# Ledger of designs, part 6: VHH binders against Protein disulfide-isomerase A5 (PDIA5)

Target 1, 129 residues: Protein disulfide-isomerase A5 (PDIA5), of Homo sapiens (Human) (q14554r378to506)
Amino acid sequence: WMQNPEAPPPPEPTWEEQQTSVLHLVGDNFRETLKKKKHTLVMFYAPWCPHCKKVIPHFTATADAFKDDRKIACAAVDCVKDKNQDLCQQEAVKGYPTFHYYHYGKFAEKYDSDRTELGFTNYIRALRE

## First folded at step 21 (VHH)

Design i1 (from j1 with L108I)
Fold by ESMFold2, fold request of step 22:
Structure i1 (fold): chain B 129 residues (1-129), chain A 122 residues (1-122)
Amino acid sequence: as target 1 above (129 residues)
Amino acid sequence: EVKLVESGGGLVQPGGSLRLSCAASGFTFSMYDMSWYRQTPGKQRDLVADITSGGSTKYGDSVKGRFTISRDNTKNTVYLQMNSLKPEDTAVYYCARQWGADVTGKWIYDHWGQGTQVTVSS
């Protein structure tokens, strides 16, 4: 006879479900949300991508470091979601992860430097000056 | 400025061994997966081995069991230990950085070294 094993632990929550300081955006609210922020760094990603998974804790820590500055946002767009696919095409996302800086909702530049908390925080602090 | 510099190539006899090194600079090495590729004249580059930032490895079929990829994140270096070398291993060997994946899930490499020649001949 089989013993009734204890149920496995519940799966870990997704990045979006973790309720971090990262602002998870969708195509419907992307522009309006970014317009109210002086500085937004956006990570375009796919949940299946291992390179994104490595960066997620660094980007999350960056968002936490600036959580008390209402003019700054660290945002993420899941490009696999159907409702975000037109947005990711409009923003010319060709691969994951992709990082864009927006100034009051207007695209300013790609971020192509270090994908560490230190790299992100140094970049954002330089923008505040 | 991202730089990848291969070394350790040369002429060896069949059955011999070589150890290739790829020195990396200009980026946080521990955040990236790395690869060795090789190319013979008139052919496209073939995957030799991959290594993730965490140390997991994958090999091309023709080299499995003979070659070992490794990395030292404190020295920013990736290695390829090549044992039991055969004449068909003759190629230019390239080190590459894997920056991400395209929308279909194919890996994208954004930086390549200049290569190091390995020649297996008696």
Scores: ipSAE 0.527, ipTM 0.740, lowest interface PAE 1.3, mean pLDDT 90
Fold by ESMFold2, fold request of step 22:
Structure i1 (fold): chain B 129 residues (1-129), chain A 122 residues (1-122)
Amino acid sequence: as target 1 above (129 residues)
Amino acid sequence: EVKLVESGGGLVQPGGSLRLSCAASGFTFSMYDMSWYRQTPGKQRDLVADITSGGSTKYGDSVKGRFTISRDNTKNTVYLQMNSLKPEDTAVYYCARQWGADVTGKWIYDHWGQGTQVTVSS
């Protein structure tokens, strides 16, 4: 006779699994995806990093605020995933979180301003001018 | 511009107490973990205490039980209460902002205050 115990409650969904307006990118699609956008702000992160966890709601809200502007993307790369480690090395990511601005897929600058929704949205609005 | 300004240092006798303050400006203080470090001339900076944005704390072994780190997010200030001071606590004390972690998980600090001198001497 087989016992069929119920599965434990599902773990909390990852940021990627939450289906937000954030574009979750991997090494295979990073360049081609960014080429299609005039402005992309990319967050390189590690899921274990508490500094990243604090920013995730703010970055997510920023992505939602610009979801209707087809020229703008807020994207994220999980640098702990095996398939993304070469990308994160190529992009010279030395720590988490790292924020890069790309213009039509070309690296333009590192974002070092405030890590709040207001900080991110002010930056992106200035780029639209 | 991110600024960290330490105050409250001074000369104190062994066994005495001091309270250090670190006033922060130019960033959203509640988004960052903060640390106190100390340094004697010619030596590396040593960790004194860490405090998360939510108030969780960690201490260096030589100060645990004697020093207390705290923060007030409404005043953008980190504090270090130093009790039972010893001559070995003589150092410049620095407030630092934790920017993040490197790929190995070591904390990275991107801003440091100018420091405040603490001298414990008879």
Scores: ipSAE 0.570, ipTM 0.781, lowest interface PAE 1.1, mean pLDDT 91
Fold by OpenDDE, fold request of step 22:
Structure i1 (fold): chain B 129 residues (1-129), chain A 122 residues (1-122)
Amino acid sequence: as target 1 above (129 residues)
Amino acid sequence: EVKLVESGGGLVQPGGSLRLSCAASGFTFSMYDMSWYRQTPGKQRDLVADITSGGSTKYGDSVKGRFTISRDNTKNTVYLQMNSLKPEDTAVYYCARQWGADVTGKWIYDHWGQGTQVTVSS
């Protein structure tokens, strides 16, 4: 009656480990990277946050949609990493997920609209015009 | 504009049932977890039930087995079926949208309805 325990499925790769068009930024390269882009939408997130997990596919898809535009970037910051805590505090991140729009590295506004591919895409498209 | 509008409240006798509805508009409903809260005058709001965008549910201890939270994404509506109502269930019931989590993991709500009165009395 003893059943062989099924091996747990291998852990899913982290978002950062996945090959996407999303720029995963840290404190050391955050500012420099943003300055090189006219428009950057940054997702501040926590890997444990279910709300973040839900949005990640949409944000990733958005990043892919604009991957060929050198002036546009979608970036992400893992605020749970020790090295990013200061950065997240400096950027006034109070919860997850938080989306900030930067213009040539300068904070412009918080994105607080639909957290869907369509929402993000429409927003970025409007910025580009 | 994000809007939440509760309905279905009223006066009911102990042991009775009510079904509350919360109509959502102004956002992609299916992307958000929704919650029902209730509040009596002079007291803090208490969580009644949660439902994730995926349909997972959670209930306050006092309503487990009696209340059921559900959602219809095609109608942008979250429901609260309340059975076996007790006088202690008397409160204003609020629908709320979960925005996310703070840095400590506490849920953040950013939009609330105006509430609907539920009165359980003989």
Scores: ipSAE 0.858, ipTM 0.920, lowest interface PAE 0.4, mean pLDDT 96
Fold by OpenDDE, last read:
Structure i1 (fold): chain B 129 residues (1-129), chain A 122 residues (1-122)
Amino acid sequence: as target 1 above (129 residues)
Amino acid sequence: EVKLVESGGGLVQPGGSLRLSCAASGFTFSMYDMSWYRQTPGKQRDLVADITSGGSTKYGDSVKGRFTISRDNTKNTVYLQMNSLKPEDTAVYYCARQWGADVTGKWIYDHWGQGTQVTVSS
């Protein structure tokens, strides 16, 4: 007859809630955090963006690959959060995903190459040399 | 360098069929959603079909049931099978790589092919 629908499974944890080597930054700590790293690749993203969802595993893997290098960081900013909207505007983010490279907290260039672990890793390695 | 090259266009009679191909190079094809657009002189480009990296498809209303978009990641190619062609389908057809979405959710395309002419005429 009428089966009692089971409660929906709990929502999957957000990227920020997952324990990864990615630094999830907000407006309050963005600049201070970046200044402490020689090389930072930042992913500006929206959780609703399917393009972002595809890249997130690759970016996360990249962050993990460099987790032991104190001079290198992979960071992410959720631009959908109210508190980050000003930051994303200030950083001239016009779409998602956007990748920016920062040198000691100063914007250097936009990353426009392959959005794969290999692409990100190669880029960061080149920066380190 | 990112490159998209369309092929397969031509002249066909109404009710005929064509299969367009778009060969991609210079990037990891399997990571990107791809789209077909068409344009006639003096008019805006219209979305014909969209296929995600996962294989999900969407179609413009005017081509639903007649056109099929597909992809072969082993060949870095996206296809557009066009059946039951009509004179109204006459246009230059373009393939495009979806870069992402703007802040409003609109798709952003960063690379386009040169286009291939499709002419449907009796």
Scores: ipSAE 0.859, ipTM 0.921, lowest interface PAE 0.4, mean pLDDT 96
Fold by ESMFold2, last read:
Structure i1 (fold): chain B 129 residues (1-129), chain A 122 residues (1-122)
Amino acid sequence: as target 1 above (129 residues)
Amino acid sequence: EVKLVESGGGLVQPGGSLRLSCAASGFTFSMYDMSWYRQTPGKQRDLVADITSGGSTKYGDSVKGRFTISRDNTKNTVYLQMNSLKPEDTAVYYCARQWGADVTGKWIYDHWGQGTQVTVSS
């Protein structure tokens, strides 16, 4: 018995498949899920976008930093999925990545600061003051 | 505050060389792809060169083989080496930060420098 030398390796799991602390949302559950959180920072993204790929580790680390605070969520929406396209239009997402802060599901502001774990965590800590 | 400051422009004869610099501050420079654009009066800005944070490069057709974009992430600086300059290269040169892509995949730039004038003339 032998390994097929031409078999491609299995693909790496997507961000959503990696089972991180990031809450991956879809159009069907977005509004209801966000209403249950005092503070949600949402990353709207496209998997093909290299600017998104660079931020993903930082956003993921931010989600992990707040995983034990039940009032806080770091969420992501894949705007390429058909089931999310209406949501991304409703939220006026014009490009990727886009970061929105929601207070109990209510849009409060865009996040336009530094796209590092430190930038995200400083922002979220300031919201808790 | 994000700042981009170009320097190194000037008057040069045809066939000459210049090196432009773009000093960046107020953001984590290594997280962003950067570009050089140029503009002549009455025209849209034209892409000169792109460089990714990892160092991959692309060039506009009119400058390919003559211009080289580079970056030094330890100095937060983007460079444009311009060789074999022609009068048609006369323009204001801008560096720009790529913040992302629109829904069609076109790059979006959110910050531009003030520009540096390059004039190629006898």
Scores: ipSAE 0.578, ipTM 0.786, lowest interface PAE 1.1, mean pLDDT 91
Fold by OpenDDE, fold request of step 22:
Structure i1 (fold): chain B 129 residues (1-129), chain A 122 residues (1-122)
Amino acid sequence: as target 1 above (129 residues)
Amino acid sequence: EVKLVESGGGLVQPGGSLRLSCAASGFTFSMYDMSWYRQTPGKQRDLVADITSGGSTKYGDSVKGRFTISRDNTKNTVYLQMNSLKPEDTAVYYCARQWGADVTGKWIYDHWGQGTQVTVSS
């Protein structure tokens, strides 16, 4: 009469594991990757942060919207990973989510506008002009 | 420009009720968690209640069961229904936008309203 419990469903894939246009960067490729793009918007995030979780779909959609523009990139850095902690500190990340704009790999400014697809898209479009 | 404007404060007797409103503008309101804080002169600002963008709520221990935080995204407004008010509830009440979390998980707020005075006295 006792039935074996059904195996729990597999965990949902992490953002990094999802096939998106977002460039997931780490300490060893961060700067080199950014240098190749005229405009890069980087999201520094923590997977446990509910604010990050909320924004991720919007950021992902933005990345997809610009996927065909070789001069533009949307990237993400998981600051919780041990290998990225130094990077996040170096980039002066004090909280999550933090958005930085880089111009050919050089830090330009912090993005502090709306964390929506529209907000990100408008910002990037403005940079492109 | 991000703006938060509180209203609805006033003088009430113990056991009375007030409903505070915080009108938000200059940002996509529905994307942000919002909080109410209160502060008395010379004391630290204390969390009263917060509400996530999804509608989940949390309350300070002293106000649980008496206060209700809610939001109307169509009006870009967060509310604080305050029932069974006590003299100890007397304070300036502030609305705040929750920006995110620091590296330790503590919430960070980046915008605050000017505050509205709530006085509970017989």
Scores: ipSAE 0.859, ipTM 0.921, lowest interface PAE 0.4, mean pLDDT 96
Fold by OpenDDE, look of step 21:
Structure i1 (fold): chain B 129 residues (1-129), chain A 122 residues (1-122)
Amino acid sequence: as target 1 above (129 residues)
Amino acid sequence: EVKLVESGGGLVQPGGSLRLSCAASGFTFSMYDMSWYRQTPGKQRDLVADITSGGSTKYGDSVKGRFTISRDNTKNTVYLQMNSLKPEDTAVYYCARQWGADVTGKWIYDHWGQGTQVTVSS
């Protein structure tokens, strides 16, 4: 009597699956990749975290804004992935989202300012000066 | 500098109403979920209500149907309308900014207001 419900739409692509200027890093290439950049802002995140979901578009936009600067990178680490658990622990990630600034691969400071494109962009611009 | 300032507390008789306000500054308010908590001396701080950046709300069981949390992003303010107040609602009420979630999925708050006293007494 009742029609069968339509199959749910396919899941949306993950952030990592999307073609963006964000460098999605894992434990195997994290440090080597960061060493090649003068300035790297890294977002440690969990895909299930709604706070992360809200920030992802802003962070992505920021990465795109600096995509032509070879000295600057915006990177992301999915801390929920099993292979990244040790990395996130080593980087002292206690919650999501966490933002760390690295200078030539060395931890410099935690970014704890505004989680908007403008906030991230201003921060990175200040680093270049 | 991130700042949260509560106001609107006071003395009210049982059955009365109060409207609390929390004025936020120093950050993009519309990007953050906000919460109201309350605490009595010697007891743990309890969640009263949550509101997401998108406007979804959640309430503690003891205040459902009586309290309403809302926000005005143009004013960077979160509100708590408290109706049908009971003596049991007497507490210091705090607003808080949700920072994120810990590794277990528990919400983390990084900024709190100074609190405002609400006293319900005949």
Scores: ipSAE 0.840, ipTM 0.911, lowest interface PAE 0.4, mean pLDDT 95

Design i1 (from j1 with L108I)
Fold by OpenDDE, last read:
Structure i1 (fold): chain B 129 residues (1-129), chain A 122 residues (1-122)
Amino acid sequence: as target 1 above (129 residues)
Amino acid sequence: EVKLVESGGGLVQPGGSLRLSCAASGFTFSMYDMSWYRQTPGKQRDLVADITSGGSTKYGDSVKGRFTISRDNTKNTVYLQMNSLKPEDTAVYYCARQWGADVTGKWIYDHWGQGTQVTVSS
């Protein structure tokens, strides 16, 4: 009379596993990748962080909006991964989410404005001007 | 410029009620979790209540059942309804924007209001 429990649904793909225009970077390729782009906005995040989860769709949409511009990139670094901890420390990430703007791989400034697609998009557009 | 401005504080008798407001400006309010804190001179600032951007609420143990945090995103305002006030609720109340979390999961606040005085006394 007791029904077998249904199998749990398969786990949702991680942000990194999703096919988006966001460049998911690690310590090994972070600098080299950024050097190839005139403008890169990097999101340092933790998957467990609800603030990050909230912003991820907006950041992803922004990345997609600029996907055809070879000079612009939106990138993300999972700071929870062991291999990225040193990188996040080196980049002075003290909390999540943190957004840094890089110019040809060189840190330029921290992005501390609206964490919306519009905010990110406006910021990147301003950088192009 | 990000700005938070509290209002609604004052003097009330025990058992009375107050409604605090925190008017936010300079950012997309709906994207941020907001919190109310309170502090008395010489003591640490204590969390009173927080509300997520989605409307989920959490309360300090001492105020559960008496205080209600809410928000109106159309007005960029977070509220704190305080009922059944007690003398021990006397403090300066601050609203704060949750910026994010540190590596340990602790909330980081990057903007605070100037505070509003709440005094509960007979």
Scores: ipSAE 0.859, ipTM 0.920, lowest interface PAE 0.4, mean pLDDT 96
Fold by OpenDDE, last read:
Structure i1 (fold): chain B 129 residues (1-129), chain A 122 residues (1-122)
Amino acid sequence: as target 1 above (129 residues)
Amino acid sequence: EVKLVESGGGLVQPGGSLRLSCAASGFTFSMYDMSWYRQTPGKQRDLVADITSGGSTKYGDSVKGRFTISRDNTKNTVYLQMNSLKPEDTAVYYCARQWGADVTGKWIYDHWGQGTQVTVSS
């Protein structure tokens, strides 16, 4: 009369595990990867941050919109991972989500405008001009 | 330009009610969590209530059951319905946009309104 407890559904795949156009970077490849792109918008995030969760779909959509432009990249760094903590500190990340624009791997400015697909897309388009 | 403008404050007797409004402009309102704070001269600013972009709400212990935070994304406005007001509710009330969280999980606010005075007195 006792039924076996059903196993909980598997956890949803992490952002990094999803097949998207976002480049998920770590400390070992961050600098070298950015140097190869004229324009890179990087999202520094924490998986536990609800503000990050809210923006992730918009950022992902933006990355997909520019996936065919070899000079442009949208990248993400999970600052909670042990291997990325030094990187996030070096990049002066004080909170989440933080968006930095890099020009050929050099920090240019912090993006602090609308965190929507439209906002990101407009920003990147302006950079190309 | 991001702008937050509070209104609805005033003088009210104990037990009375007020409804505060915060009109937001210059950003995609629906993407941000919003909070109400209050402050009296010489004291720290205290969280009164917050509401997520999804509509989830939290309240300070002193206002639970009396205050209600809500939002209307079509009007880019967050509200604070204040019922059963007490003299200790007297303060300047501020609306704030939640930017995100610091590395410890504490909320970071990047924009504040000018504040609206609420005075509860007989």
Scores: ipSAE 0.859, ipTM 0.921, lowest interface PAE 0.4, mean pLDDT 96
Fold by ESMFold2, last read:
Structure i1 (fold): chain B 129 residues (1-129), chain A 122 residues (1-122)
Amino acid sequence: as target 1 above (129 residues)
Amino acid sequence: EVKLVESGGGLVQPGGSLRLSCAASGFTFSMYDMSWYRQTPGKQRDLVADITSGGSTKYGDSVKGRFTISRDNTKNTVYLQMNSLKPEDTAVYYCARQWGADVTGKWIYDHWGQGTQVTVSS
């Protein structure tokens, strides 16, 4: 059966479907994945939230800046997905966006500073020292 | 340190106009949506107007058509132009930074200015 030459274009990709350096995590793999990384900055978000939408390009660029350092991850959790609801409650996410720093999978602190690529990258660089 | 400083309040007669300003500092202003709220004596704060970082606006029903919110991202300032003022508009007006949304979709405000008094009276 041949490819359909008149097929409609595919739907626009979600952030998770875009091929970026961001690790998109779910409840099933969150803790195992974070244990393997010395430093993980996690963005808990909702796709409908305009505040999250504004930060996504900055966070994505941050992940790209550290893509070659295997000890560092920039990860994201979509808290609207049913399979992630328990995780977001366990991590005490009360609003979006929320940024948590984890050290080898152990919660260390909430990130409450500037939500730009520069803010994120300066924070992560300071963690390596 | 995040700072929001309101100015431009005062005493004005009914039918008059005032322009409020909110000077913002200590954060990347263009990344945040901003709001004006007002509080009358003995009551909770009431939403006056919202403006997104991109300039889209929404207004409370009692001020729609009379008030205009605007922003200048190069000056880190939010404005509220208030026309056709009524005695019911008497309140302390607060500028607020919209940090995000809670799990139900309601806005979270993490910083408020000190407020500026607007008094509409003969």
Scores: ipSAE 0.560, ipTM 0.764, lowest interface PAE 1.2, mean pLDDT 90
Fold by ESMFold2, last read:
Structure i1 (fold): chain B 129 residues (1-129), chain A 122 residues (1-122)
Amino acid sequence: as target 1 above (129 residues)
Amino acid sequence: EVKLVESGGGLVQPGGSLRLSCAASGFTFSMYDMSWYRQTPGKQRDLVADITSGGSTKYGDSVKGRFTISRDNTKNTVYLQMNSLKPEDTAVYYCARQWGADVTGKWIYDHWGQGTQVTVSS
């Protein structure tokens, strides 16, 4: 018999498991976290969605670009998780990806512009002006 | 402003060919999957073909083997080569941008062109 049987290689870490500047939020901490930030851009997503997967590196780079500004957060909510279902319904998320801007935790508008690092960073810079 | 403009439609005889183009502007084209749909009056739009940003393709059953979707990311253009045309292919053909997926997993399209008429007569 084998002392260490053959096993498949471990899966790569998920976006949430990676150490990035993105705040991965859940229903229990969403409101309290956003209330502490002057500006939060939230990506509501599903891990299986290829449209989300294409945006993830751009959104992650945006979070990194503003990591030193304590008033700004780039956050993500995995709407497939059961514990986030009520939150995503309350926020009227009807599809993935959905981007919402919040001002001190208050919903202000949807983000519908270009889904690139430049699009996101231009938007956030305009909020700081 | 996102724009999708179809062209290349027209009148052809059965067995003929047409090539449709969809010129895209106002967004980063290489970030999006694109589709062709067609519609006859009073009916729902039917999927003709999908193409991912990376070039993978999928076709509706009625057009497999006769139609070919392609894209040129340097020209921000998606194409539909239509061969062996049949009267049943008569429709307005629409280009669409695939925005994402709804909560049930169906694809959502957020922008549609004005359409180009294809008529396969007699």
Scores: ipSAE 0.549, ipTM 0.762, lowest interface PAE 1.3, mean pLDDT 90
Fold by ESMFold2, fold request of step 22:
Structure i1 (fold): chain B 129 residues (1-129), chain A 122 residues (1-122)
Amino acid sequence: as target 1 above (129 residues)
Amino acid sequence: EVKLVESGGGLVQPGGSLRLSCAASGFTFSMYDMSWYRQTPGKQRDLVADITSGGSTKYGDSVKGRFTISRDNTKNTVYLQMNSLKPEDTAVYYCARQWGADVTGKWIYDHWGQGTQVTVSS
């Protein structure tokens, strides 16, 4: 037997390809999707950004924690995709990660608190009153 | 409230050593990359060293081989060990939290300490 070179492993699935409870939005569906939810926390991100990569597991776990509450969405927008360029400019995203809270699709405030599952879940629980 | 407090500066002879500390509070320290910068009067701040949350390090060219950045996540502290100090290392040294990246990929720092003076003089 000759030594067979190992085939490269398949690429890791992207966050969107993992099919989690996070709603991955694009410019074409952003406004209409957000209008249907009382509370949406949106993460604007870039896949290459290491600060985003650290937060992704925490944000994903947050989405999972609220998956049964039909009034709440945790959503993400990949600002590197060409189809999202206009959306990220319209939402004034200047850096990654950026977190916006929307109430029935209307921008309410920027989230600048702790970037952990606990930080996100405490924030969302407070919104539910 | 995010708080960064530097300490350990002072007067030291050329060739000497000094260890700076930056105590962090008000945030989950392990979620952030941290940096040391320095500033001489009249000039912009220069990168001294970066350390990722996972412990990977990067150094400015003028300090490579002489300075070592490290972090202790149990104490929420980042350190800068400075060896073989030269008069040109005289500056105010700042600890900074790396918040994220702008759309061009440049790092953004959202919190800075008050700074600690390091003076290297015979």
Scores: ipSAE 0.584, ipTM 0.786, lowest interface PAE 1.1, mean pLDDT 91

